# Ledger of designs, part 124: VH-VL binders against q8ixk2r445to577

Target 1, 133 residues: q8ixk2r445to577
Amino acid sequence: FFGMLQNKGLTDYCFDYNPPDENQIVGHQVILYLCHGMGQNQFFEYTSQKEIRYNTHQPEGCIAVEAGMDTLIMHLCEETAPENQKFILQEDGSLFHEQSKKCVQAARKESSDSFVPLLRDCTNSDHQKWFFK
Below, E stands for the ipSAE of ESMFold2; O stands for the ipSAE of OpenDDE; V2 stands for 0.75 times the mean of E and O plus 0.25 times the DockQ between their complexes.

## First folded at step 5 (VH-VL)

Design j9 (framework fv_recaticimab; at its last look DockQ between E and O 0.64; V2 from the best seeds 0.00; counts 0 for: pae E 6.8 > 2)
Fold by OpenDDE, look of step 6:
Structure j9 (fold): chain C 133 residues (1-133), chain A 120 residues (1-120), chain B 112 residues (1-112)
Amino acid sequence: as target 1 above (133 residues)
Amino acid sequence: QVQLVQSGAEVKKPGASVKVSCKASGYTFTGYYMHWVRQAPGQGLEWMGYISPNSGGTKYHQNFQDRVTMTRDTSISTAYMELSRLRSDDTAVYYCARVRYSGHYPFDYWGQGTTVTVSS
Amino acid sequence: DIVMSQSPSSLSASVGDRVTITCQSSQSVLYNSNNKNYLAWYQQKPGKSPKLLIYWASTRESGVPDRFSGSGSGTDFTLTISSLQPEDFATYYCQQYYSTPTFGQGTKLEIK
């Protein structure tokens, strides 16, 4: 699967990553932004290694969840995907993070008009449903 | 065994376009990224960009952004690199090269190279 | 882009010699999360494609003789040929793949 990773509940919002430095793409948070289908910031791949790859600004980055965090952070992809980079995109559209055993949910950033994907307990909410478009 | 076989030498006039092919075999074509690197006569290696054969997603070096187009045909495991508005300084050997895994890996297999000569 | 600087640009040596080529990156290519240096060395002979020799700064590609070794970390790296063989005369390139791939300008190793 590849393309824009769009949320079902938060209509018209997609995974978005725009690193401030093209030579240093790791360490920043993945956000949600209006799906615009332009540029390189909203193109992702879900791979057979269970990675969500960002492959436009750098050769590639892989979304990871760092210990103790509920945010999605860009890391470098590795030959053997580390446990914190493994996700399961299920048939029902839920995006499950294997290590934390939580689901990715579209959420409003506190005290902001922006949105971010966050790890939350898995529910049947459409805000936890994702699809590639 | 992994093999990357490129199309033959090209001779072009300034302003023309050239399309180089790279046929892959011996591995799952869609499972790896294909990069393109060129080398002017007597010069070093210059990265041009890459394509994801699986998704078709591309990234080009800024120097080629407006002139290069990378595509692929998964049915025949072939990657293509088209460079337009050719000029004399585009004269070079063009290589396709496979990355072992993600984009953050070395080039483990290379095509034999395609010589493109641009002259009036 | 990360700039790679090799030294020397060229050198002459004899069979059996110990040869050292250095490469410096404009910024670190060490990834702290896995402690790997995203640095490779290639060998290229005239009229031939580059051949991968070393990756992760110090790991030899399959089939590469033991006389080739890579070392270094962060921004400074070295390729060493412990005992030069006739087939080793070629041009060598360092390359970082921490970010958008970039190559050193090359080191031409010629027979003395």
Scores: ipSAE 0.025, ipTM 0.726, lowest interface PAE 3.5, mean pLDDT 92
Fold by ESMFold2-Fast, scan of step 5:
Structure j9 (fold): chain C 133 residues (1-133), chain A 120 residues (1-120), chain B 112 residues (1-112)
Amino acid sequence: as target 1 above (133 residues)
Amino acid sequence: QVQLVQSGAEVKKPGASVKVSCKASGYTFTGYYMHWVRQAPGQGLEWMGYISPNSGGTKYHQNFQDRVTMTRDTSISTAYMELSRLRSDDTAVYYCARVRYSGHYPFDYWGQGTTVTVSS
Amino acid sequence: DIVMSQSPSSLSASVGDRVTITCQSSQSVLYNSNNKNYLAWYQQKPGKSPKLLIYWASTRESGVPDRFSGSGSGTDFTLTISSLQPEDFATYYCQQYYSTPTFGQGTKLEIK
């Protein structure tokens, strides 16, 4: 699967990665932004290693969550995916982060009208359901 | 044995477009990224961009993004690089080179190069 | 862009000499999570495509003679040829693959 990774509950929003410097991909947070249908910063690939790769950035970036954190950040992809980069995309659309035992949820930033994907306890909420478009 | 075989030399006029092909053999084409690197006469190596043969996703260097299109045909294991609105300073040898699926790996195999000459 | 700088731009040496080429990156290419340096060295002979010699700063590619070795970490890297042979006449390039690929300007090795 590859394309724009869209949220079922927050229907107009897609995974988006817009680093300040395209030559430094590590450490910046993945955001949610209005889906524009043009790929670019919203184009991701889900791999057989359970990675979510940022396919429009060279070198390839892989979404990760550091231990104890709930934000999704960009890391370098490795030949064998480390545990913090593994997400199980279930048939119901939930995106399960194996290392933390939590699910990716579309959430509003505090004191802002901006949205980000965050790790939360798994529920049957549409805000935790994702699909490629 | 891994081979990347490129199309033959091209002579073009300023303003024209050129499309270079790179045919892969000896490995699973969709398991590796294909990058394009050029080298002007007497100059060093300049990265232009890449394509994922699996997804079709591309990334171009900002210096080329307005004029470069990279495509592939998985049925014949061939990648293409098209450069439009050619200038005399686009005269160079154009190489395809593969990168392992991780994306963070060196160029382990290179095509033989395609000489593109842009002259009025 | 991560800028790669090589020195010297050219050098002349005799067969049997030990040759050292250096490469500096404008920022670290060491990835702390796996402790690997995302740095490669290539050899390009006149009229030929580049050939991978070294990757991960110090790992020799299969088939590359053991007289070639790489060392260094972070921002400072070295390619060493322990006993120069006539077929080593070539231009050598360092390349980082930590970010968007960039190459050094090249070091032309001329055999006296």
Scores: ipSAE 0.237, ipTM 0.774, lowest interface PAE 4.7, mean pLDDT 89
Fold by ESMFold2, look of step 6:
Structure j9 (fold): chain C 133 residues (1-133), chain A 120 residues (1-120), chain B 112 residues (1-112)
Amino acid sequence: as target 1 above (133 residues)
Amino acid sequence: QVQLVQSGAEVKKPGASVKVSCKASGYTFTGYYMHWVRQAPGQGLEWMGYISPNSGGTKYHQNFQDRVTMTRDTSISTAYMELSRLRSDDTAVYYCARVRYSGHYPFDYWGQGTTVTVSS
Amino acid sequence: DIVMSQSPSSLSASVGDRVTITCQSSQSVLYNSNNKNYLAWYQQKPGKSPKLLIYWASTRESGVPDRFSGSGSGTDFTLTISSLQPEDFATYYCQQYYSTPTFGQGTKLEIK
């Protein structure tokens, strides 16, 4: 799959990544932003290694969750996908993080009008459902 | 096996444009980024930019941003690089090159090169 | 851009010699998370496209003779040819792929 990764419950919001330094894309948080398709900030690929790749730019980034954390952070992609970079996009649209056994949910950032994807206990909420368009 | 075959040599006048093609075979074209690198006579390698053949997304080096366009046609597994407003210092061999594997890797396959000569 | 600087620019040597070529990056190309250096070496003969020799700073590409070796970490890297053969006279380039790819200016290795 390739495209904009949109949330079902938080309508018109997509995964977005806009690092301040294009030469150092690692370590910044993935956010949710109004789906617009302009530029390359909102295009991701779901790979056969269960990665979510930010591959419309070089260097390629892969979404990861660091141990004990709930935020989605950009790491460099690797030849064999590390365990913390593996997500299962299920038929019901849930996005399951294998290592943590949690699901990606659209959430409001604390004390903000901004939205971010975070790991949460898996539910049937439409805020945990994702699709590519 | 994997091959990158480029279009033939070109001779151009200053101010003209050139479009170089790079036809890929032996692998899944949309699975790998395609880069363009040039080499002026007696000089080193100069990276120009890349295209994601999957999305068509591009990134160009600052030195070429206002003059280069990279495109692809996935139906014939072909990438293109067009350089406009040519100057004499654009005389070079132009290479297409594939990234090794789908990821952050060096260039494992290169086209044979296309010589572009810009002369008054 | 990460700037790659090679030394020497040109070098003259005889068959059988041991040769070293160095490469320095303006920023570290070591990704601490996987402990890998995103650094490659290429060989280019006149009129030919470059050929990949070494990646991850020290991993030899398949089919490359074992007289070629790479070493170094962070910002300082070395390509070593342990015993030069006639076919090794060429220009050598280092390249980083930690970010947008950039090349060293090249080291021309000539017959003495």
Scores: ipSAE 0.026, ipTM 0.646, lowest interface PAE 6.8, mean pLDDT 87
ESMFold2 (binder alone), look of step 6: mean pLDDT 92; pTM 0.942

Design ma1 (framework fv_axatilimab)
Fold by ESMFold2-Fast, scan of step 5:
Structure ma1 (fold): chain C 133 residues (1-133), chain A 122 residues (1-122), chain B 107 residues (1-107)
Amino acid sequence: as target 1 above (133 residues)
Amino acid sequence: EVTLKESGPALVKPTQTLTLTCTFSGFSLSTSGMGVGWIRQPPGKALEWLANIYWDDDKYYNPSLKNRLTISKDTSKNQVVLTMTNMDPVDTATYYCARIGYDYSGYYFDYWGQGTMVTVSS
Amino acid sequence: DIQMTQSPSSLSASVGDRVTITCRASQSISNYLAWYQQKPGKAPKLLIYDASSLESGVPSRFSGSGSGTDYTLTISSLQPEDFATYYCQQYNSYPWTFGGGTKVEIK
């Protein structure tokens, strides 16, 4: 699957990665932003290795979660995906991070009026349901 | 007008569970961006944040108390409930609920309830 | 956790005085700071958000400033109704934390 990864509950919002410098692709948090339909910073690929890849810049980025954290961070992709970069996109639209046993949820970013994807206990909430558009 | 009001027992015995209800009007937790939080203040002491819940059921807890706290909402009844287990005399405080944000103005408490005093003693 | 230190813990002032209260965070909070006023026996009331934005209905004599770790609340000309305890609160990261409070009492 590929395209813009949109949230079912937060209807007009998509995964978005806007690093401050295109030569510094890693280490920053993935955000949610209004879906603009232009691809670019909102274009992601879900791979057969269960990675969520950001291919807009080189080198390619892969979304990861660091130990003890609940934020989604951009890391460099590896030839063999490490466990912290694997997400299971389920039939019901849930995006399950197997290493932490938590689900990706659209949430308001602490201290701001913006939105971000965060790991939360899995629920049947529409805010935890994602689809490619 | 936005109003919030706390309700619950005034006296709790040590080891018991405290359940507090915040009933509000003038806004809805079905509105994107809205939230309600709980704050407490022991007599003569500073404010301490306890927990937040948002329109999308996203929940945050103070880590020092997280294993004792549960926050939930009933959007249709305009209510938020906080449960705190294993009460101790040091938990004696005035408990407030407050609204979080309005018009996407950020994550701060813009309207507060009057507070409800909870005393923990045998 | 981010620790919020307020100074002074208390001060005595007269009507008409300029009052300044400071709040220091243990790490940068990027202007995600609110100031609240609490009168005896009452709930807190929001005065300032985002370090310097005045809440609707709050008198213009209240102002906030600062950046990074250091923030200040100023009351340009103290009025009788301003005698209260003031609290700062950071909302840059969870857990949300409040300062210890500054009691502004009559001289």
Scores: ipSAE 0.000, ipTM 0.539, lowest interface PAE 14.6, mean pLDDT 86

Design ma2 (framework fv_axatilimab)
Fold by ESMFold2-Fast, scan of step 5:
Structure ma2 (fold): chain C 133 residues (1-133), chain A 120 residues (1-120), chain B 107 residues (1-107)
Amino acid sequence: as target 1 above (133 residues)
Amino acid sequence: EVTLKESGPALVKPTQTLTLTCTFSGFSLSTSGMGVGWIRQPPGKALEWLANIYWDDDKYYNPSLKNRLTISKDTSKNQVVLTMTNMDPVDTATYYCAHRYSKGYWFDPWGQGTMVTVSS
Amino acid sequence: DIQMTQSPSSLSASVGDRVTITCRASQSISNYLAWYQQKPGKAPKLLIYDASSLESGVPSRFSGSGSGTDYTLTISSLQPEDFATYYCQQYNSYPWTFGGGTKVEIK
């Protein structure tokens, strides 16, 4: 699947990655932003290797969660996806991070009016359900 | 502006099936993000969420009532229908339908409500 | 299921008073909480969403605060039209659940 990865509960918001330097695509947090329908920094691919790839630039970035953290960070994709870069997109739309046993949830960033995807305990919440548009 | 109105029988006998219709205007259930929910309130008691339906025909039910509830939509008629089987006097309540705001789960606006009394 | 406990179940207040109503969730709800006002014989009206965001058209004397499991609705200076029952609702997880309500009565 590919396209803009939109949240079912926070329905105007999509996965968004806007690195400060186009040539340094890794190390920053993935955010949620108003869906604009143009691809660009909101265009992602879900691969057969269970990766969420940032397809706007080369080399491609892959979303990862660092040990002990709950934030989604952009890393470089590897030939064999490491466990911290694997997400299972389930039939109900939940995005399950196998290594942590947690689900990706749309959440309000503390001390800010912005939204971010975070790992949280899996629940039957529309804020944890995602679809490609 | 968005408006919703509930309709259905005022009196239902025990064991019968209740059918309620929510007719709305000011939005379409073909529009991404839109949804309609049903909530009930027994006289003098708290609000209880029953079911939601969304633009993509995804349906959610209160687990305590799931085996009795069915929610459906007719996008061309701007209607959402809730059916509840095997009615009991404890199901006597005012039943509301409400619009799900496109950016969140909160209900706004609500219909005026329709009172359903279950008695023999 | 997430249980929502409101306190107090009722309170008596006078016009001009500061009124505080609390809502406690049995699990963290990540600020996915709404507050509704209901007058006798009427449908509920949205006041606050996402724990602290004031709905358009709602008077500024209403405010919401809190995080995690503990949330508060405050009315800074109670007006005659504010005598009503108030409900919190979590929408973090299905099933969506409401608090038991807090009736604000004239003293």
Scores: ipSAE 0.016, ipTM 0.654, lowest interface PAE 6.7, mean pLDDT 86

Design ma3 (framework fv_axatilimab)
Fold by ESMFold2-Fast, scan of step 5:
Structure ma3 (fold): chain C 133 residues (1-133), chain A 121 residues (1-121), chain B 107 residues (1-107)
Amino acid sequence: as target 1 above (133 residues)
Amino acid sequence: EVTLKESGPALVKPTQTLTLTCTFSGFSLSTSGMGVGWIRQPPGKALEWLANIYWDDDKYYNPSLKNRLTISKDTSKNQVVLTMTNMDPVDTATYYCARMKYGSGYYFDYWGQGTMVTVSS
Amino acid sequence: DIQMTQSPSSLSASVGDRVTITCRASQSISNYLAWYQQKPGKAPKLLIYDASSLESGVPSRFSGSGSGTDYTLTISSLQPEDFATYYCQQYNSYPWTFGGGTKVEIK
């Protein structure tokens, strides 16, 4: 699959990556923003190796989770994909981070009216259900 | 209080199969996010990871030894069993079981005391 | 496989010294790194997880730092009970791999 990765519960919001510095594409947090249908910063590819790739820029980025954190950040894709970059899109729409055994949930960013995807204990909430559009 | 204890034979002949049991208390493998792994250490050498088993029966093996290793659990008995086939003198080591904990990732937070296995003819 | 290179393989230090042990991964491990202490004849004991988080009950003289591929364990003021071998371990990718160990000998 490829396209916009949209949330079922937070209905109009999609995965979005727009780094502040175009020369530094890694290390920034993945956010949620209104789905616009124009590709670019909302275009992601789900690979057979369970990576969520951002290939709008070179080198390609892969969504990852760092130890001790619940936020999704952009890292460089590795030749051997590490487990922290693997997400299982399950048939119920859950996006399961196998390494942590947690699910990606749409959530409000602390002290802000912005939204971000975060790792949370898996529930059957619509805010934890995702689909490519 | 979390405790783990390894048990099994102290001596194994070449070509035989080794069976080790890890018996634990203070946690359950019916609890989501828990797991138990096996690690070995030859005398005077570094630690080597062997296998992991999780609460959901998900299993991982060291690829260098995968064709020789089997890990299983008996949740009702609080036991994890590791089987290793075709033992060789180079497999002489202290074998440890250790608990893995749910968090941002999995790491070994409590270890058993270890059991020494000598492979000799 | 992710290879973990640990240095030095051994060192001798005096009580009160600052000791630094380095661990380098062959690819980024995103802070999924633990440090263990192993005293002679004993099982390893967790000191640090997630590269920099101190395990409960571990003395504050132990600290971890680093990111990406390069990580360090620091003992700010070495004590006699710190005679041990220290191991790093990555848990970012299967197979899980340990460093070769650093033996800290007190003079």
Scores: ipSAE 0.078, ipTM 0.755, lowest interface PAE 5.1, mean pLDDT 89

Design ma4 (framework fv_axatilimab)
Fold by ESMFold2-Fast, scan of step 5:
Structure ma4 (fold): chain C 133 residues (1-133), chain A 121 residues (1-121), chain B 107 residues (1-107)
Amino acid sequence: as target 1 above (133 residues)
Amino acid sequence: EVTLKESGPALVKPTQTLTLTCTFSGFSLSTSGMGVGWIRQPPGKALEWLANIYWDDDKYYNPSLKNRLTISKDTSKNQVVLTMTNMDPVDTATYYCAHSLYYKDYGMDVWGQGTMVTVSS
Amino acid sequence: DIQMTQSPSSLSASVGDRVTITCRASQSISNYLAWYQQKPGKAPKLLIYDASSLESGVPSRFSGSGSGTDYTLTISSLQPEDFATYYCQQYNSYPWTFGGGTKVEIK
């Protein structure tokens, strides 16, 4: 799958990655932002290795969650995807992070009035349901 | 400024159905991330969460009150309604509605004044 | 359901004292914990969310800390207006549950 990764519950918001420095694309948090339908910073690819790839800049990035953390951050993609970069997109729309056994949820960023995807215990909430547009 | 106000009967007979209305201003339940919850507090006792409803009509209920609760919203009127069936004297409490920003990630930041409901014959 | 145990159930302190209230969850709640202040006859007021984030307009003498199952609310220098009952609440899983409350009485 590929396209804009949109939340079922937070219906106008999509995965968005806009690092402040184009020369250093890794290390920043993935955010949620109003879906604009133009791809670019909101264009992601779900791969056969269960990666969520960001191909808009070079080198290509892969979303990861560090051990003990709940934030999604951009890492460099590896030839073989490490466990912290693997997300199972399930039939019900949930994104299950295999290493932590948690689900990606649309949530408030604590230091602002913006939204971010975070790892949370898996529930039947629409805030944990995602789809590509 | 976000404000909420509860309304409903002050007295309810055992076995009757309680209907409470929360009327709010300063936000809309058509806005992503917005929700309203209901909480009650019996005299001299701790707070007990009852139900939540969110902008997307997602609903959550306290299972200890199994099958007695219904929560609904009327976005055009800025109202949330809680219905509780088969009232019993142990349900005597102050009932609050409260604003919630996000499911699972934020507490209830603004509360109504509360409305006292007494259940007696 | 996640059980929230607060201690102590009540305490007395003098103005200027450092006050600590604890809240223990029966299982990990991943910092999804709020603290509320309730004055007699009034609705609760949110003080802290996400275990340690101070709500806008709340005095800086209030702080929250903790992780996993153990959390604390600290009032660094108790003021007369801090006479109240304090409640913790987990929102990690439904049903949402509150602690039993801690009544802070100023000496």
Scores: ipSAE 0.006, ipTM 0.562, lowest interface PAE 11.7, mean pLDDT 86

